# Designs tried in a protein design chat: miniprotein binders against Phosphatase IMPL1, chloroplastic (IMPL1). Part 26

Target 1, 311 residues: Phosphatase IMPL1, chloroplastic (IMPL1), of Arabidopsis thaliana (Mouse-ear cress) (q94f00)
Amino acid sequence: VLSEVSDQTRYPRIGAKTTGTISPAHLLEVVELAAKTGAEVVMEAVNKPRNITYKGLSDLVTDTDKASEAAILEVVKKNFSDHLILGEEGGIIGDSSSDYLWCIDPLDGTTNFAHGYPSFAVSVGVLYRGNPAAASVVEFVGGPMCWNTRTFSATAGGGALCNGQKIHVSKTDAVERALLITGFGYEHDDAWSTNMELFKEFTDVSRGVRRLGAAAVDMCHVALGIAESYWEYRLKPWDMAAGVLIVEEAGGAVTRMDGGKFSVFDRSVLVSNGVLHPKLLERIAPATENLKSKGIDFSLWFKPEDYHTEL
Below, E stands for the ipSAE of ESMFold2; O stands for the ipSAE of OpenDDE; V2 stands for 0.75 times the mean of E and O plus 0.25 times the DockQ between their complexes.

## First folded at step 20 (miniprotein)

Design AF1 (from AE4 with E72Q; at its last look DockQ between E and O 0.89; V2 from the best seeds 0.75)
Fold by ESMFold2, look of step 20:
Structure AF1 (fold): chain B 311 residues (1-311), chain A 80 residues (1-80)
Amino acid sequence: as target 1 above (311 residues)
Amino acid sequence: MTPEELQRQARELMERAWYLDRQGDYEEALELYIEAIELLLQALRLETDPWERRYIERRIEIYMQRAARLKQLIEEEKRQ
């Protein structure tokens, strides 16, 4: 329906308009440093034995999560002693009056990490007054005997990169030729059931729907142009903050699953190559409205109470 | 100069290189990235703390990757 250019401007941009007193280049360097530092901790752990007890595997995952988070925090605090930080493992710390909020996932895809399945990442995003300003994701690829990484990065208005090379979403313009990605939580509630129906329906009309197990990785694959879309209900800010900026800066579209303007604190996300976004929403948005009519709460989630936003 | 001062100067050069890159001034941006990398190498030679040394090494890696991209863009422009 819409041209490629029109699709890129059809949905409100979600990235920050300014980075405040800290330059985009400075923020970009620190998010990359932080993500790479966490990824070094994870890389040291990828070759540890996994044929041990379940408790031993659980401890390996927990220890790696905490060590990666601690390493990331040390970089952020070295550069910005008063910034607010929201992490999956450590919760919220820092100065609540800060305009800057760091959303950190020190190990996205913990089940995959535990199994040695090559789809997990370190994800670091920083918001300026509620809007993504800079992002980096270090993705683990290859798997046992062949572990490697790729580093994705972006600043608002600065484009998206993978290993220093500019990346762009795909130009695929038909759902029938699209490779799609989604994810599921553990609770089999109405949102889960609805997404299972979306999975079933889109599997029948596309080149397939992947359930890979790492939200930040899934969004980076859309940004890289090797997949056309990713959606999921009930993600948290640290799952989404980096990936959504990387998709937008690669020329993609980002909304809530009801089609509304996305915030990192929302409880649903749809990212795509842009041109497919309206076509995907034709099915996804009514399903999401049905959940809202059943009383499923899609209001803001995990937003620190005193954190100032321009949302 | 201390390792901290060298790193501060390297960041200032990197920020200038970033804006030149966005303006399409790739040769000038590349020159500044190379100069910033040389300052970080000097900082690394003076630094003794293992954590600080690894921190500087990561900065060098990032700047080198940006420089490699610029070098590629410059070669592409010459073929146009």
Scores: ipSAE 0.754, ipTM 0.926, lowest interface PAE 1.1, mean pLDDT 90
Fold by OpenDDE base, look of step 20:
Structure AF1 (fold): chain B 311 residues (1-311), chain A 80 residues (1-80)
Amino acid sequence: as target 1 above (311 residues)
Amino acid sequence: MTPEELQRQARELMERAWYLDRQGDYEEALELYIEAIELLLQALRLETDPWERRYIERRIEIYMQRAARLKQLIEEEKRQ
């Protein structure tokens, strides 16, 4: 009986091997508190009357992002005043000598939020020496007149949770039975065009590809097992740090789109249920290598200067 | 005890409970989460700052959610 080597052993784990001096439980509590605190700000904003003017919507998004981030930062600083923070809006804050880096997206899916379209999220991940140690994503679900949230969380080696319940990736082993997810950035260049071709191909061979518009949500849907994979180019560390850990701890696989070892500072990500990961890479990896051959930059980015990493 | 000390003690119990949960010691983990919630409720009764109150309430919500899961697991094990 060849023990089916769980597909989890095929790719390097991205999760931290240790959480350092702070317990995983303590990190988890603070990431959950931080994400919930940001989500309360977002929930208040989502229920406000939206000014139909483009400027009024833009101002609402910007004000909500900043207010959510400020609320998250208050929780993080209360607990860990010496930790390094990488926020979407605030940039790099704190001491670069810290082994801990908080990657914060105060509102993932700003377009969805602006339109009142489900879903969007608050995403908080903490890295220990560059590897995700704990994560929480608060997803906003439903839509106008029925807004609710669900909370995803994980610790490295602790498993993934949704609303406190243990979750797992799907067991779907065939692409033709899979529901896939992707996203598209704002730059309509060769990377965008390449991902459009991938979107076309996977739309043809799968049950469908969703383009939801919130990376952290998309990863959490893979972790929840309602989708089999998500991939995207040029996500930032704060877009990915929480979601990739949640997928891995749900039993999924995380790589670069070329199949290489993933860091949250990479410019490509592929997450899946593990089982489909090789089949997805048969198409995604060659396409990504072609982009590299064209001189598209896939070097690490948004890594804080002097931040120590054991990648 | 101060609200801060109560919150610290609640965290220590939560940390122990979290490890027990991972070990499959669900009954003992549940007891510790309940004790931690009780300490947080005491802290909340003493706390007057609105932000700190809401912070404590969020911690209670997290611990209650974890406790509820453990209760379900214990009930499932008793049915087997």
Scores: ipSAE 0.663, ipTM 0.893, lowest interface PAE 0.7, mean pLDDT 94
ESMFold2 (binder alone), look of step 20: mean pLDDT 85; pTM 0.816

Design AF2 (from AE4 with R8E E72A; at its last look DockQ between E and O 0.68; V2 from the best seeds 0.72)
Fold by ESMFold2, look of step 20:
Structure AF2 (fold): chain B 311 residues (1-311), chain A 80 residues (1-80)
Amino acid sequence: as target 1 above (311 residues)
Amino acid sequence: MTPEELQEQARELMERAWYLDRQGDYEEALELYIEAIELLLQALRLETDPWERRYIERRIEIYMQRAARLKALIEEEKRQ
């Protein structure tokens, strides 16, 4: 049974057109192995007793983040010793001539992890010449005394899965019936203020806007069809690379918040069930254009200078 | 055969099973996943390094999840 994802979308596809010399099935296995290996580190950490000091909790977050990244890197390097890697903690390593770039977020939703709030994940994506080729997100669910995980995965052109089951975005066709998600950075600048107004406006016209605190999880919830859209300004490549492919392969749409073609290195993202994307852009795109007119730059961020892309 | 050779053969079977699954050929895909798991179990019996053993175990877990889904799909087709 083939994926139900259609090429008839209004918006340009963001997934890779080919995976090069490495098959989609091979890349998929390695992204899943890498994400699950990192998630084992995180699972050990969530089962430890929480202490009451900020210093002890901050050390736990930092240690978990670094240990998860190291575990993920071991899997990637075992399989692909020359691939380029971009990680949250370790920066960029590997061969700059590689067509493959791994974008790793070893712990997405660190504030939620620190509090034991059940919305955080391990997110691993691999790009082929700048476009997502394969992805896996391991989401933590349940919470204290009942932690568990579920695994999202996708390959470009191969569809999206959760725990091996095919998933698809929702069919909701009216904003009035939509559950929406956004996030806010910690810097209270013009982009932040604009998004607070978007938050306010969309809560008036939808079934609600959630601010859950983990970008990869939010995108997976759109792909699963339990939410209709997610948007945020100023995410990094490792926050977005896996989630955007999973949404697209579940039949969703992915753009910048100005409606333009999305790149993993862009500083804004809007994902949705596709059907609602134009309606959401009617408000989001003008707000984003206004920010750009004030000189706020949403273009390429954290793109390795020598990494070859077809963007 | 070495653990590395067994694992490479298992990957080749997994890749074929993955494409068969996408084609809707669930019984053939399931048989290949089972064969790939048997090769990984053989590799695990020969492997002595703890890190390599855990790596093989994770591969087995992934393949078993895929096989279980295929088995459920085959049973659904029989009832319909």
Scores: ipSAE 0.793, ipTM 0.936, lowest interface PAE 0.9, mean pLDDT 91
Fold by OpenDDE base, look of step 20:
Structure AF2 (fold): chain B 311 residues (1-311), chain A 80 residues (1-80)
Amino acid sequence: as target 1 above (311 residues)
Amino acid sequence: MTPEELQEQARELMERAWYLDRQGDYEEALELYIEAIELLLQALRLETDPWERRYIERRIEIYMQRAARLKALIEEEKRQ
């Protein structure tokens, strides 16, 4: 019985077609090492007493971000001294002539971390010519008195893993049965308002919309199949580079919120289990096109100058 | 062999093991991961720098996790 692969509207793959001269296995090892190294720094910090003062909390976040990023950078530079790096805190480091770009979020979900609220993550993705080649996300789970981690990883064409086990997106084909996820940036503008309306609408028609507060975690939850979709405006490349690959390699779909071909340098993302993707776009795409018509900038951003891409 | 040479050999074995795992050759992949871990343990015995030691330990943890998955797959195949 040839299972009719239902003509699921195949969206363009975002994963790299090749990893160049470096093997997928080697890239995967280094992204996992980098993310684990950053996660050790975060784990040490998560158990520190949180000073109730706003300044003390802000300092703890900033110090943890910087220390995590520094530890990640040390691992990347040890293995690949010539690779380009795009970090949240450090900016652009290395040679722009490299085909490899490391997108590093040393602490995704800083607000969650600050409050001791699960979840937050260390996110490391490496691009080959602008397409994700390998990824690792170390998610912090549980919360106070029960902190633990789980590690997501993927390679382009290699599948997605959680704690070394193969994972897949859900098979949920109805929005009414879906658990959805979204996020909101700090700017409360037209894009924020539009996403609030989407949040309202999807809250009405689905089993619920979660607002977790860590983009890389949210994507990993879609990849794990415990949620059916995640979308957000104005994420940075380091927020998305690892998570989008993990979703795609888990059998999900990745697009812009307008349904266009996604790049990690885009200002919108929609990830899903693939099956729901068209139904989600029926609502999300018109809303996004309306923002574009109002002159909201959706041009590529945070792309390093002279970085060669095959997008 | 230096700790660095041992780590490089372990990486080469890991790359082969990863390829074999992807092909479904779980038993052979497992053997190579075990061998790679043994090389890393040897490197760890020679390494005195605390950062480098921790780096090697993290590699061992990754390879052990992969090996454990492969072992579970092999056991599942034997039960079918």
Scores: ipSAE 0.676, ipTM 0.896, lowest interface PAE 0.7, mean pLDDT 94
ESMFold2 (binder alone), look of step 20: mean pLDDT 84; pTM 0.804

Design AF3 (at its last look DockQ between E and O 0.81; V2 from the best seeds 0.82)
Fold by OpenDDE base, look of step 20:
Structure AF3 (fold): chain B 311 residues (1-311), chain A 85 residues (1-85)
Amino acid sequence: as target 1 above (311 residues)
Amino acid sequence: SPELKEKAEELQRQARELMERAWYLDRQGDYEEALELYIEAIELLLQALRLETDPWERRYIERRIEIYMQRAARLKELIEEEKRQ
């Protein structure tokens, strides 16, 4: 099968070239199992009566995050007791000598979850020597009285799937016809302000920019072809590890916001349908370089010290 | 019994081996053969489920069945599409 040299030739692939000693199929099964297991915990929580009190809501979020992560960890540990894990709540767990790093977000879009606003997700990605090898994202859709899920998954070189069906990024080649997505962190600094200006500019020239509030979901929407791009500053590895692989395997492009080669340990990401990627970078890259010139840190972060990478 | 648990674990291992083969066959476009192997894998998991009494392990096996069923369903659709072409 001639790998259609898709327009992906313009940017370095982020996916793992190999999955080591473990088959891609085995990794895929376990990431799907892990994400589904976490999603069951989240589903039980989302259907519970929410306490109207702010404290009760905060407690529900925290308890759900922890319970989802614990459930995911149980699945990972059952299959791969020696693998390294990077979770949002649990931090770094396991053997640092492992070539495999599991990046786990047990509940991406906690604010959305708290409010019962669609969408949020469980995100599980596994890296081989720092490159995504397999991924699964369980997105919660619908909302109160109609909660459902759809599952995104991918393997490096295996393509991207939604509910088991092969998915592809859109073919939209014009920004004026594109639906774009971005997010904003909680730190309202120069990076936040810069992204607000990008949001304004792209809102002016596109069909619109969505601010959904769940990075893994946003990337999956690009992979599904219902949006053309997503970008954000200062996402953590567990926010990105699954989604970036799913986008790439759907035929999209993944870079830093400066257009550089992306790793899940970067502090900026731009994903797109590939076709629009250069046009998006015409605006996003200069803005990001300006932040660097101001001394904003874009060095790799949340990389385990002893974790071997071929980045 | 420990023996039943060991047997259930062995069945799950065998199901994984079939699934791995099926996954590669799917990538090669051998959808009919891939589908057969997924069905066989599901049958092994159903046997494992009959032996497993631990609620967590049972649910784990059920989730694996669900994944394999979803993959099998896609393959069936692809096969049907090819027969129409």
Scores: ipSAE 0.872, ipTM 0.955, lowest interface PAE 0.5, mean pLDDT 94
Fold by ESMFold2, look of step 20:
Structure AF3 (fold): chain B 311 residues (1-311), chain A 85 residues (1-85)
Amino acid sequence: as target 1 above (311 residues)
Amino acid sequence: SPELKEKAEELQRQARELMERAWYLDRQGDYEEALELYIEAIELLLQALRLETDPWERRYIERRIEIYMQRAARLKELIEEEKRQ
């Protein structure tokens, strides 16, 4: 038991130490309400006939993305009119003096959504002074003719739940028995090439590496204990804010891919069941350091200039 | 009416206060006490729902009830498990 805890405490925690003036229970309810409200929009969309033309699918994705975001924002603003919000479409809005920053991905896994492939989600996280304080991810499962959802949630220090039941990462302690997940961006640069080599290498030594296509879903699968790790370069704050807290609160480990302390404004993430984290870093960290030595920029990004953090 | 809307809002505030207390008891493992407070919070939200006429506000209250009910149902299972053990 102590060895399980010591492995997880080897890496600095990334969740907020406090939720500030808003109680953990209050924040948790609102993130879950917001994520579920956005997911109702997405659920309505998946049950409509799909147009298979490229333009028709692109319009469906864009319309659904915007409608989900609007629904999520309506819930957040009803409860917290002055909080900062960081979103892909709306940029930064709200009171710059707020300690609370909402990182919203109204449709994570847009390619999967467009194809009806059952790995996409609504992801809502709120940071307190730069650190994740509460999170909810509504995952779509089943697929065409059989769509359903399950809801992940967490608050800093409060543990992680799926559909109201406490969840924990797996106890798998050997890479040879691990199911791993990664993702690739659309840019075919050095980071992409490096991750292709990591993918190749890990397929040779693990039970398999999945490329599923939705970062929030991948992290929730680690938190649920059905996969052991997920890594990816160059995700944005709204892709990561909720999932990383859910993994950490399920007993997992969260770092940058070089092993350093993670923030949601970083350009790499490695999450795992904790036990495997050092072993995964033995290969992943040198690959990441090599990218840095080539001058690849891993500095913080998308951090609002006026948003106060304690990072 | 403005008077009924104010009452519905007050009921929702009271429900949140009960839920917050239930949440802390739940974390402490005091499941029976937590369940009692979740049930009271749900009852207040049902009263608020009867007073609210705006469709958006009604759906918002319904989502809150669903969330509280999901945890209450799990608490009932946990209490039953403790009794059998």
Scores: ipSAE 0.777, ipTM 0.930, lowest interface PAE 1.0, mean pLDDT 90
ESMFold2 (binder alone), look of step 20: mean pLDDT 89; pTM 0.882

Design AF4 (from AE4 with Y19W; at its last look DockQ between E and O 0.83; V2 from the best seeds 0.83)
Fold by ESMFold2, look of step 20:
Structure AF4 (fold): chain B 311 residues (1-311), chain A 80 residues (1-80)
Amino acid sequence: as target 1 above (311 residues)
Amino acid sequence: MTPEELQRQARELMERAWWLDRQGDYEEALELYIEAIELLLQALRLETDPWERRYIERRIEIYMQRAARLKELIEEEKRQ
């Protein structure tokens, strides 16, 4: 008799099982509104000069980041005055008894924004009891003379969309035909060095590895099916919360880089089209275990003390 | 009706349209999105605060994008 073995290697879902007392459609509308409102601030800034002093450019980035965050917070608070909010600046505001935690990156890819390189985004995710429930990423595309946006969104169990169209990860089933993406932080520590080795190794066996500079964008490109995988060490909750749900809802797989079940509060992430996930882990997981054997911990980072989770 | 009441009614219609869309009932979903947009336009005509007006405008833009996508899906079904 036939037994179903197709799910035997399936990775655990990371999205919330429910959106709680707020309907999926309502929560989805608010994450989209919040992300688009922040993106309007960023759009106003993209046409400002970049051939100014380094201090002037740094101020442009900082001012845009803060203004985008403020605009996003105003939308969230108008709709949900009691929700917890975690922004890129690391502050916590809201009712400590709330099951909802908003993870906000008001400008993901700040170096790219500063240079006018068209890979940056506004990223808004909301967790229900520690698991992603709804997400939106507004990606900036085109570049100088041609700036535009596209909006990715997802709700747990509701699928992923780009500009209202259902999206799905690619069906590429061999690493040698895969386009891969990674990122590097500024800290040149053991995790950075290990990822440099992974970058070199995967460049030898794939269609190439991109280092684009915006984590939320990279994950959305996997969800869109134009890249097969993205991995990075040492990201923060606001870098990952939206993108990981969008990948999962597009049919992709999400784990830690050691292959373990991913939490938004973890410090490593591997997302992929799913079918390639085991092959990628064959190289990535041992490298990550080696880092752990040196005392580097990739778990439960930036979790607010008072936030109730089911993790 | 106040702008707040109109916006609440628009959300209720949008939530129903969202579920119909997920069920593949694109024509019924489109009709509800159009009605929700009409309610938001009424709310916008009554609202005077600039921030609240821009907020309503963003909701209209989102619902219009969803309606436009539903129109495309309906036309694609006709060509199959």
Scores: ipSAE 0.777, ipTM 0.933, lowest interface PAE 1.0, mean pLDDT 90
Fold by OpenDDE base, look of step 20:
Structure AF4 (fold): chain B 311 residues (1-311), chain A 80 residues (1-80)
Amino acid sequence: as target 1 above (311 residues)
Amino acid sequence: MTPEELQRQARELMERAWWLDRQGDYEEALELYIEAIELLLQALRLETDPWERRYIERRIEIYMQRAARLKELIEEEKRQ
């Protein structure tokens, strides 16, 4: 009984140690409310016909993204007018002196959304001094003729929930029994090629690697215990801020792909059920260090200027 | 009471309920969530702005989901 507790302490926790002056419950309510509000906009759009020209489809994606973000921002600003916001579409909004940074992806998995392919999500995370404090991800599931949602949420130290029920990462301890997930960016450079080799290797040794196409969803699937790991290069803070907290609060591990301490401003992430994390790093970390040695930039990015962090 | 004041009071109850849930005090947490929902329903009856009404409805939905989970936990504990 005592031995299983030891592996969860192997990696630094990424969650905030405190939520500051605002209660975890209040932050959780607002992130859930914000994500739900954005998800209503996306749900209205997902039911629209997809028999549109390429331009019309691109316009639908862009319009949905912007409308979802605007709806989320309205909720955040109503509750916390002084908080800093980092949105995919809107960029940096608010006072940089705030300890609170809202990382918002109004539509994670735009390609999936465009095609009506499950899954995609609305992702809202709030950081306290650079560490995730609360998170909500509304995943769109099913597909055409059967669209539904499930909501993931977490607070730092509060556990992870799916549709209000407590969730946990899997106990799968062997890579050959694991279902893994990865993603690929649009740039087909050395980082892409490296991750393609990792995809090949893990496809060979595992039960399979999924390429779902929505980072926040992928992390939530690890947190739900239906997948054992997810990794990707060059995600933005809004892609990761909610999902990494949900994984950690589900009992998983979160690191950089080099095994280093993770920040939402990093250019690599590895999340897992914790127990597989060392075995995954045996392959992922050397590959990532090789990219660093080639001069690929892994410095922190998209960190707002003057935003105070305790990283 | 204004709709805004009712919503504030509902939040204060919710915050207490959330901590009670975390402590395993599910029955007391459930009572506070129910009371918070009642305050939000009162706010909704007074609110005329469509956006604010929908905002209150979404809060009610969140609290109802939390209350439903607590009911399930309480029923599970009674079966043990």
Scores: ipSAE 0.872, ipTM 0.958, lowest interface PAE 0.5, mean pLDDT 94
ESMFold2 (binder alone), look of step 20: mean pLDDT 85; pTM 0.823

